# VH-VL binders against Cytochrome c oxidase assembly factor 8 (COA8): the designs that were tried, part 128

Target 1, 167 residues: Cytochrome c oxidase assembly factor 8 (COA8), of Homo sapiens (Human) (q96il0)
Amino acid sequence: APERGAERRDTAPSGVSRFCPPRKSCHDWIGPPDKYSNLRPVHFYIPENESPLEQKLRKLRQETQEWNQQFWANQNLTFSKEKEEFIHSRLKTKGLGLRTESGQKATLNAEEMADFYKEFLSKNFQKHMYYNRDWYKRNFAITFFMGKVALERIWNKLKQKQKKRSN
Short names: E, the ipSAE of ESMFold2; O, the ipSAE of OpenDDE; V2, 0.75 times the mean of E and O plus 0.25 times the DockQ between their complexes.

## First folded at step 9 (VH-VL)

Design j25 (from j1 with heavy chain W105Y; framework fv_ebrasodebart)
Fold by ESMFold2-Fast, scan of step 9:
Structure j25 (fold): chain C 167 residues (1-167), chain A 124 residues (1-124), chain B 108 residues (1-108)
Amino acid sequence: as target 1 above (167 residues)
Amino acid sequence: QIQLVQSGAEVKKPGASVKVSCKASGYTFTSYGISWVRQAPGQGLEWMGWISAYEGNTNYAQKLQGRVTMTTDTSTSTAYMELRSLRSDDTAVYYCARDQLYDFYTGSSPFDYWGQGTLVTVSS
Amino acid sequence: QAVLTQPPSVSVSPGQTASITCSGDKLGDKYAYWYQQKPGQSPVLVMYQDSKRPSGIPERFSASNSGNTATLTISGTQAMDEADYYCQAWDSSEDYVVFGGGTKLTVL
């Protein structure tokens, strides 16, 4: 069965997919950082004469971007939520209030926060390893197809040049 | 000990709906996703979809889009899968399996713990 | 939609090496996973991310994934290994997760 490039089919987090590229763009457009992932989204230009190989490359890049955006949006939200829950739990255990004298949320010292980071990294170790390996696999695949597209473009230019000379 | 415990077997008529539960224990429920996989008698495994226990966002198999709904209840560490407009070919053992939080990475993460399965029989 | 193809059955004698293949277009560019299922039981993860073995799975289980083919290899096959084996990968088609059709391993 043909490779189509799987796309997200369900609810996106708020803040994802809210940028709008300039009308009649003739190249890729880079947007502002997403609120949740803090990554800049790219809108890929689709040329009128896109080859099947160029389409596969573009779809791989689009899928990789969506995967990366979703991963970091989810990771950042998870980190923030669990950090806040950890701080609240520790403050409750100490019998301390949730806010400082200035009305800011109370925080833990570096030694106590080290416990959270150790736990968070341990708990998310496998997830981050999967992310890193998949990130490298995706970038190797993209690099490979970029090379193929480059060779295709060179061949087409040479072919076009020969056709012009034969006339 | 990590464990996923599913609800009991059900018998339904065509056109009915079924809702299967999956209660997780032994780990932080909201740090993982849950995938649902079914298996018709004598047949192979078929992925149905995935849900984040943290955010509740879902990703459903195209074939089941519009008929399936996945939800979670974080207070009870329970995931649910509801399948509507049941047909005879929906007769299967339905499994829940622990997966990662990231929906696009669901196919790359191990289904490292599985529920015992719930037999759903659809017959006239 | 992409399809993962497995042979329907493989037979080996005790102590022999069993080889179960899983074929799909550019499967080596994706992570492959393997599950063991015995009659009336839930699947059990036996290999993940192409070649990694979960805790509790014997060293005689190994796997590889390159080109179009992922392979699960069971060396010194034992009667207890008799089961159905399924490969699984993340699919770039409209279904994000795809399973192979399964291979019944018979230990004679």
Scores: ipSAE 0.000, ipTM 0.467, lowest interface PAE 13.9, mean pLDDT 79
Fold by OpenDDE, second read of step 11:
Structure j25 (fold): chain C 167 residues (1-167), chain A 124 residues (1-124), chain B 108 residues (1-108)
Amino acid sequence: as target 1 above (167 residues)
Amino acid sequence: QIQLVQSGAEVKKPGASVKVSCKASGYTFTSYGISWVRQAPGQGLEWMGWISAYEGNTNYAQKLQGRVTMTTDTSTSTAYMELRSLRSDDTAVYYCARDQLYDFYTGSSPFDYWGQGTLVTVSS
Amino acid sequence: QAVLTQPPSVSVSPGQTASITCSGDKLGDKYAYWYQQKPGQSPVLVMYQDSKRPSGIPERFSASNSGNTATLTISGTQAMDEADYYCQAWDSSEDYVVFGGGTKLTVL
């Protein structure tokens, strides 16, 4: 079995979003888009009486979020690097200046950029397929635990109602 | 086999000019560019400039602007670097390197092949 | 002009892992390239586009880029790996190539 060389994922610096929700918040908070991933981070609320199932769900959501943040941060960085290299290499090949007369960065036309996007997607197709697979797996697991937590909450509410009727 | 073969060592006086050649073989010359890099004795690498063998467009390091001229002869697959107004601090080994124009498409990188280097000595 | 900073020297024992860093402003937004140069020889490309390895380069060579720092890693360093190592980046805005100052790797 050919040892799949673990492509050491260049870990984009985990720019921990400095978004701090209010201390007295009783719900999840959504932060601004992260500068690298462009994903909005969620700060998950921690109940005072968090059940083991609720805790497990929260942890799974957090891990999935971190996984998504890292993936897209790296992907966006790679995209940016390759796009820039493509544009400049093409301009060089054409003997065009890298800057317009106005001092702005020269750009390629839409047709040429379409070639870039096509090639980029082709090169990253497998990576995206694996991401999508793993994304579905993770979200399925989250949904499953959300269901369990919902059932647990219903059960606990029913028990409380029974105790109130007996007193 | 891809090969870059440079001209022999040169000894020049201050104020003179030197022209170094770099003959390319084993690949389509006009599909790539040539970069020139120099290295003073005991020093690091210094990029001098780049020329496209396809269009002939050039970009030179700011430090060398006005003193350096890069050219190509597609008929002989040869790149040339001329440095004028030589000074003692121009004493270095000069390298040509293949510089890919289509790096994004081929997955190759700039400076994947180098010449053997040409020693240029500037002495009074 | 972008400046790439490397340590002037790194020493490692045979079989150990050597790490050479290259730091520069906005290097995280650019691809890093690495070259090996042995005494009296031309530079040889050993890593390109941060982490890609050219054909013929041993698997013990790897590279990564984190933030504004690129790192060349040589696992199981051998005596033959003793050389000068240069990082390089291309500034697309100015079409300028920048080399690091070089790092002398000594295998003790």
Scores: ipSAE 0.462, ipTM 0.800, lowest interface PAE 1.4, mean pLDDT 89

Design j28 (from j1 with heavy chain T106R; framework fv_ebrasodebart; at its last look DockQ between E and O 0.01; V2 from the best seeds 0.00; counts 0 for: pae E 18.3 > 2, placed apart)
Fold by ESMFold2-Fast, scan of step 9:
Structure j28 (fold): chain C 167 residues (1-167), chain A 124 residues (1-124), chain B 108 residues (1-108)
Amino acid sequence: as target 1 above (167 residues)
Amino acid sequence: QIQLVQSGAEVKKPGASVKVSCKASGYTFTSYGISWVRQAPGQGLEWMGWISAYEGNTNYAQKLQGRVTMTTDTSTSTAYMELRSLRSDDTAVYYCARDQLYDFWRGSSPFDYWGQGTLVTVSS
Amino acid sequence: QAVLTQPPSVSVSPGQTASITCSGDKLGDKYAYWYQQKPGQSPVLVMYQDSKRPSGIPERFSASNSGNTATLTISGTQAMDEADYYCQAWDSSEDYVVFGGGTKLTVL
């Protein structure tokens, strides 16, 4: 599998290094937390003798991971942006500068920030409900296919035992 | 409604540069990336590159590296693609399409919305 | 190795099933996507992640992706389905996105 050059790595978001599973790994490998989603990515091992059903399960798990990563990265970025806008708005209302004399961003105390958190959670309630619904649907589908893979493996072992018994 | 609206057709001479714009509306611009795809007359689709609307990180097709630059203006929800040192074989319709925020998440999000296309003709 | 190969043309009669193939090394290990393009128009996503259909795309469109070959299937083909069809996959070897050469579907 040829690797892309340094240009690909240099274009990675916010300098996030591309993680690689250990060269000799024969199992799933868990990477470091993503800067934006705060979720740990999983590199799924691909067996050389992977069945079509096993491939479907792996692709489903990978797609679910990518969906989950995208959702939380987008949520965290939206939260950070709206938090900054809220702080800016409140400081203007108070007649305060956006930066301290040391050049640091001016901020609000915890009591003032409670209004922002309440508003953000209320605003995003429906979005989080849809996320939870889809999360359950995806995990149900994964569990279902895990069961199908387990049954396939049991059937194949029984077939092998029968064949060896006949020999 | 989600829409991507591109700038109008351009006619350029060999060696010139062209800059195509793509204005997004109907979604949170900074939550997605924009990919650029071109199509020469009578030919297929060719991916040119991708840009994050959040941080401006880019990933360009190998054969266009050094000639293409992609940028975004988040205040106007607009993506730009500039192609330099134009050749006759750069004559194509150039499309922008909505893509994932991160290029390494490629398997989860299709090009679900496309701009109308911008014809760039390079002739001497 | 990043090359996706499609037949240049496929012809069917109205009401027949059209099958458009897309072949690439270990394509089944990647997600395949399908786009429809009519003359003078932008591509339209018709299938994503191997076999999923976007809202607004008729049920007669289906797709599969296994081994080295992805297939777009249009059952009960109608005159309105006449278009160019492109497959697409993600590839990390050279370019992140690779398109097939396209297949012109003619409905006689």
Scores: ipSAE 0.005, ipTM 0.534, lowest interface PAE 12.0, mean pLDDT 80
Fold by OpenDDE, second read of step 11:
Structure j28 (fold): chain C 167 residues (1-167), chain A 124 residues (1-124), chain B 108 residues (1-108)
Amino acid sequence: as target 1 above (167 residues)
Amino acid sequence: QIQLVQSGAEVKKPGASVKVSCKASGYTFTSYGISWVRQAPGQGLEWMGWISAYEGNTNYAQKLQGRVTMTTDTSTSTAYMELRSLRSDDTAVYYCARDQLYDFWRGSSPFDYWGQGTLVTVSS
Amino acid sequence: QAVLTQPPSVSVSPGQTASITCSGDKLGDKYAYWYQQKPGQSPVLVMYQDSKRPSGIPERFSASNSGNTATLTISGTQAMDEADYYCQAWDSSEDYVVFGGGTKLTVL
């Protein structure tokens, strides 16, 4: 099996939005959309008495978020770069300038751009399939751990009620 | 095999014009463009301009506008670069390079093949 | 005009990793291209679209583009890698190709 050369993921600049939630927050905070990924980052709340299961869930959610941020940042950048080259190439081929007489960026018509989108999606189809697969796997794992944490919390509440009844 | 073959070295006087040729072979000439790049002795690369072999569209570096003309002859698969009003600072090796149009699968790879270069010397 | 800035020279020992940077405004939003030029020879494309390697270019050549800096990396640098290296990008605002000032790589 030919070792699929690990495409060195161009590390999109980790421009993690410096969104800082209030220090006294007891819940998760959603930040503004990241400028590269366009995804809203979540700052996860850390309980004072975080259980090992809760910690594991939190870490898994954080890792998944980072993974998503990196994927979409890179994908959006690639899309933008290829789109620009496509437009440039087509305009030049058509004998058109990159700027209109008014100084605005020249654009292609909707039909020509439709071709670009179609071909871009076709080219990146496999990449998107792998992303979707991994997205489901990650979210399934998160959901599973959410269930475990919920059960743990129920159990702990029941134990506390029993202790109060015995005293 | 893809090859770009340029014309020989030229010696010109200030104020004269020079026309350098670049003959392309080994590929469909009209499916690509030709870019011209020059390099003064001991200096870096300077882009001069681009011409499409398909439509003949051109774009020139602002610094050279009015002095440079790029043309193509599709019948001979040859690109030409004419530089007028030569100055001493135009002394350089001039390169033609194949400039690839965007391909959805391969992307763009500008300047993937180069000519051997043409030395143009401008001396009094 | 967009300017691409390269270090004028980089020196490495044989077998070591060479890193050549190219910095420019919004270079991260553009594709970077890299060329190798040996003395008395024409430039050769060594990397295109940030990280793609043309056929015939050794695997020891790699490149990346992050932020406003493109980087050419040569792992296991050999004596034959001694050359001038130029980065290149296209400026869409002025429809113009820009080269970096070039970096002389010396293998000591």
Scores: ipSAE 0.637, ipTM 0.855, lowest interface PAE 0.9, mean pLDDT 90
Fold by ESMFold2, look of step 12:
Structure j28 (fold): chain C 167 residues (1-167), chain A 124 residues (1-124), chain B 108 residues (1-108)
Amino acid sequence: as target 1 above (167 residues)
Amino acid sequence: QIQLVQSGAEVKKPGASVKVSCKASGYTFTSYGISWVRQAPGQGLEWMGWISAYEGNTNYAQKLQGRVTMTTDTSTSTAYMELRSLRSDDTAVYYCARDQLYDFWRGSSPFDYWGQGTLVTVSS
Amino acid sequence: QAVLTQPPSVSVSPGQTASITCSGDKLGDKYAYWYQQKPGQSPVLVMYQDSKRPSGIPERFSASNSGNTATLTISGTQAMDEADYYCQAWDSSEDYVVFGGGTKLTVL
């Protein structure tokens, strides 16, 4: 008999939410934190009568969320990778193994690790400035489209009021 | 839906250069790295190097340092690998593979998605 | 370059258990990854971070890593498991990525 049942695990694309909102929800939902980014995803409601402008806004928000999730997932992994590389390089310079006699992974003392933390912060300062720039660019675009959607909705309400007065 | 599509097979002379492309789709290109792995006929996998699509930094295998250049074009979600001063022993299938960053506590991401491969033949 | 050593071939009868080893100096200090490659195809990830299995990989695939040896184990081996298998690890003192030489699994 064939084996049945297996769940997708850690090789899923990053940023994918496993949270499912309640059925018939008409609101955005906030899911549990993503395993890698530690950011909570938003599940965006799709109205039945979504205008083209509303759709563009929703897709931009979805794309921005995915971008943000991936950035922090990658930054967390970069930090850990460079930290391990630093530790391994220093241990090898000392002629030491990667594990202690008890089998635990070897580490460096706090003074030795301080060099890594200072170097990492310095190297990543510009990257985080570019992230902030892109974050503000994306938020400006989202705000701009939110304004356009708001005006579209006001215009539709005014048009409906004009029609009711004429009838 | 995640897909890596590579450029077609190429035949080159010794001493020439080759540039293989790898177009990514179905994910946020700038949030991942691309590793290049080659496989000579009847042989195993050999890692060539890696490029971050977000940071633009690279790490090349020591054997290939000075002969290889890896780049990306974020506007087209495409990674490139150029190998110069080709020799007959560079004949291989060249793969691109999606590579995420390494986490000390979790280890590096596996190569979870691979391109179809590009055969490069170096023939006199 | 660090070396990961695999047997060049392993043969097994259908339904039996296949065991593919990957040996390297202090390999248990690193995470190990396993890939399956069928003829004419790209590699496919079958195990990661020593013993974790991706979604879609049958439960008959398992793996371990301790000391100097990582092991991929396939229980109830089927004809469709016939392929080349590669182990992979990370090494910060040389190249970042090291592959084993590969093991051809034959199912008679």
Scores: ipSAE 0.000, ipTM 0.449, lowest interface PAE 18.3, mean pLDDT 78
ESMFold2 (binder alone), look of step 12: mean pLDDT 89; pTM 0.924
OpenDDE, look of step 12: ipSAE 0.573; ipTM 0.831

Design j29 (from j1 with heavy chain T106K; framework fv_ebrasodebart; at its last look DockQ between E and O 0.38; V2 from the best seeds 0.00; counts 0 for: pae E 3.6 > 2)
Fold by OpenDDE, second read of step 11:
Structure j29 (fold): chain C 167 residues (1-167), chain A 124 residues (1-124), chain B 108 residues (1-108)
Amino acid sequence: as target 1 above (167 residues)
Amino acid sequence: QIQLVQSGAEVKKPGASVKVSCKASGYTFTSYGISWVRQAPGQGLEWMGWISAYEGNTNYAQKLQGRVTMTTDTSTSTAYMELRSLRSDDTAVYYCARDQLYDFWKGSSPFDYWGQGTLVTVSS
Amino acid sequence: QAVLTQPPSVSVSPGQTASITCSGDKLGDKYAYWYQQKPGQSPVLVMYQDSKRPSGIPERFSASNSGNTATLTISGTQAMDEADYYCQAWDSSEDYVVFGGGTKLTVL
């Protein structure tokens, strides 16, 4: 079995969103889009009496979020770098400078850029397939734990009602 | 085998001009560019400029604008760099290097092959 | 003008890991390239596009780019790795190539 060389994932700088929700929040907060991933981070609410199951769900959601943030930050960076290099290369090939006579940034036409996108997607196809697979797995797990937490909450409410009727 | 072979060492007086050649072999010359990089004794690398072997368009470092001219001869697969109005601080080893045009998708990189260098000494 | 900053020298013992950094404004948004130059020789490309290794370059060479800092890592450093190392990037704003000041790697 050919040892799949672990592509050392260039750790995108963990741009910890400086978004801090109000201290008295009793719900999840959505932050502004992250500058690297363009994903909106969620600050998860921590209840005072968090059950072990609720904690597990929260941790899984947090880990999944971090995973998504890292993936898209790296992907966006790679895309930007390759796009810039592509444009530069094509302009060089065409005998054009990076700037027009008017000082504006030279651009490629839509057809030329279509070639870039096609090649970029082709090159990254496998990576995207793995991402999608893992995304579904993670979200399935989250959904499963959400169901468990919901059942636990229902059960706890029923027990409390029974105790109130017995007193 | 890809190879860049440069002309021999030159000794020039201040105010003179020098023209260094770089003969390319082992690849399609017009599919790439040539960059020139110099290195003063005991100093780092300094990019001088770039020329396309396909279109002949050039880009020179701002510091050398007006003094440097890069050319190519596609018939001989040879690049030339001329530096005029030589000064003592132009004393350096001058390198040609293959530079990419459009092959970055194929894993090409700028400066993937270098000439052996040409020492240019400017002395009074 | 964009400037790439490297430490002037790095020293390592044989078998240890050497790390050479290259810092520059907006380097995180650009691909970094690395060159090895031994005394009296031409530079040799050792890493391209942040982390890609050319054919013929040993696997002990790796590179990464995080934020505005590119790093060349040489694991299991050997005596033959003693050289000057230069980082390089392209500045799109002025359309020119920038080299770092170079780092002398000494294997003690």
Scores: ipSAE 0.701, ipTM 0.889, lowest interface PAE 0.8, mean pLDDT 90
Fold by ESMFold2-Fast, scan of step 9:
Structure j29 (fold): chain C 167 residues (1-167), chain A 124 residues (1-124), chain B 108 residues (1-108)
Amino acid sequence: as target 1 above (167 residues)
Amino acid sequence: QIQLVQSGAEVKKPGASVKVSCKASGYTFTSYGISWVRQAPGQGLEWMGWISAYEGNTNYAQKLQGRVTMTTDTSTSTAYMELRSLRSDDTAVYYCARDQLYDFWKGSSPFDYWGQGTLVTVSS
Amino acid sequence: QAVLTQPPSVSVSPGQTASITCSGDKLGDKYAYWYQQKPGQSPVLVMYQDSKRPSGIPERFSASNSGNTATLTISGTQAMDEADYYCQAWDSSEDYVVFGGGTKLTVL
């Protein structure tokens, strides 16, 4: 598991949990880094007069965030597990224990770990390609809907301006 | 001061329904959820389900699906838990507890404040 | 569904360190929470998100969570710590809450 020692990693506003919704907030709220993904989640503000198009954009962003969080949480856990298994396997092959004579956790040098990194990257190449493909597809969709929302807001402002001029 | 105050003890016959209330005070009710947890005499804690006071969405324990309904009344800052088709093994102390609303890992939040508990006895 | 296993009882002498374990498949991949319950009282949160203490909980309470086992550690155990302790986790894959069976801590 990645080290979590810095306060910056665990600075939830109330100290309770991530995604604590702020009282009477009218803006998006950004939470602390997730325990597993190490990504900061966003709590999206919901306007009282949210249009159907704005709702679709918000839900798409929420769905994309959840997908992204789950992917990286799973990837980080897989990396950590496979790294430990590799280290244990290599130490066992050498006839070494999991602990040094001083009682510290036994580790491999950078040259030995290079084999693990090469194997992990090769093994996960296809998975990362599919992730990147889906990531780009999702961001394209988000950008498209952001454009539609922006146009809707401009149109509504122009409509209101014209009404004020007429009356 | 944050408090959750529950309704009083009830005695029901098998097949009846019970509705327990949980009145919240000292915080913005709609910014949190309420989880319901029960404890049979001398036994451990059993989660029943969760409701959001913000959106009203619910998640129920699979074992209780179809028998339990959770609701909120935001005007009185009160959560309710109704359990139907009561059996003798539903005899327990029922607790409400404050819970987080948005956690994308589905409830990695603590139960930080608890009601005093409501004893429901099911006997013939 | 996932099961969290706790020892039914743990006994320690005053001033000694008490350790209460909670075991479950891949528990370290979830946040663990700990509650203290004294007879006739509601549970009280003593540890949240694996290792964090709520305001008002003494520093002698600490906890960890890795692999399959979460551990609640009470250093310099006092008579007032005598209670039932429950671990709890959220199972995101099943979308439900799981409690351990509880551990009765006795201070002799």
Scores: ipSAE 0.000, ipTM 0.469, lowest interface PAE 14.2, mean pLDDT 80
Fold by ESMFold2, look of step 12:
Structure j29 (fold): chain C 167 residues (1-167), chain A 124 residues (1-124), chain B 108 residues (1-108)
Amino acid sequence: as target 1 above (167 residues)
Amino acid sequence: QIQLVQSGAEVKKPGASVKVSCKASGYTFTSYGISWVRQAPGQGLEWMGWISAYEGNTNYAQKLQGRVTMTTDTSTSTAYMELRSLRSDDTAVYYCARDQLYDFWKGSSPFDYWGQGTLVTVSS
Amino acid sequence: QAVLTQPPSVSVSPGQTASITCSGDKLGDKYAYWYQQKPGQSPVLVMYQDSKRPSGIPERFSASNSGNTATLTISGTQAMDEADYYCQAWDSSEDYVVFGGGTKLTVL
């Protein structure tokens, strides 16, 4: 089934939710940050007379959003799990409990936590490098299809102008 | 060849103490922790506590606080667990297990190698 | 009171897939670990950090962890897989380690 909400945009502006006058000038809706990925989802507008090329562009944008949302949701969960495992391991090595005397969750100081952050980046460096490569590939493809849609719309206006002259 | 070899079975009376040894070989003893886990007959696994092989720092399960002491001897690569004031419900197989704490490259593998177990029977 | 709940028993036919669950509040926010214990033997680590498999553990063992539930899955179950299985996780109490109650896998 087709997703409702497609729109021609170079970048997604924050917080825009507005309907436009008739003439393929309607806006996608940008929601609040997702709880898991921390990314703002776009709700794509689906016009009544969407062309096959416009549909392909919209689906590519939807698929890219899903891919990006899933990647960051997974990375955020992995980060949280590994952070807790690191903290528990260091507290265990020190002979300390999981809670402070006040009942708060025990933590490590900033210097100790810096060790975790540096090593987490090193461990995940190649994964993030491949993510960046794929992100650029997807955005290049989206930009390319946005250009093809723009040319299709110009062609359709010229074709309609020729039909009006012949009548 | 990573091995954890424990001392032999023991029979004790209520009120006595038992000390179980766990000799490690095939790895750098001071790079890991040792956990002790017991299993009463027909029951599940119960974690007793943990000791750092390098510094000797310990954490004991709350149920056993005041009754258990864990130590290490790095010169012999041996961990010890002593349980005092024995009761009949302390009858169990006592395991030592190597505790590979979080490492950024290896991950976390708690209890990756286990000793053969030491049966401690407490009866009148 | 951190508690990991496992079914006490699971039965499977040889060659079929066995599924053993481990339930705990927000367990998917922590790493889960799995141990196999055959009668009269010490436990053996079979899965760590949710889904990683140690060297020497057959590929038919897999695991996942999300929401409140971790699951150990054994594909193509063999008679040698008949054992007790325990899940384990860290908890937020004074005790660092929580084991599940154990699940006896029977291969008929």
Scores: ipSAE 0.298, ipTM 0.694, lowest interface PAE 3.6, mean pLDDT 82
ESMFold2 (binder alone), look of step 12: mean pLDDT 89; pTM 0.924
OpenDDE, look of step 12: ipSAE 0.598; ipTM 0.832

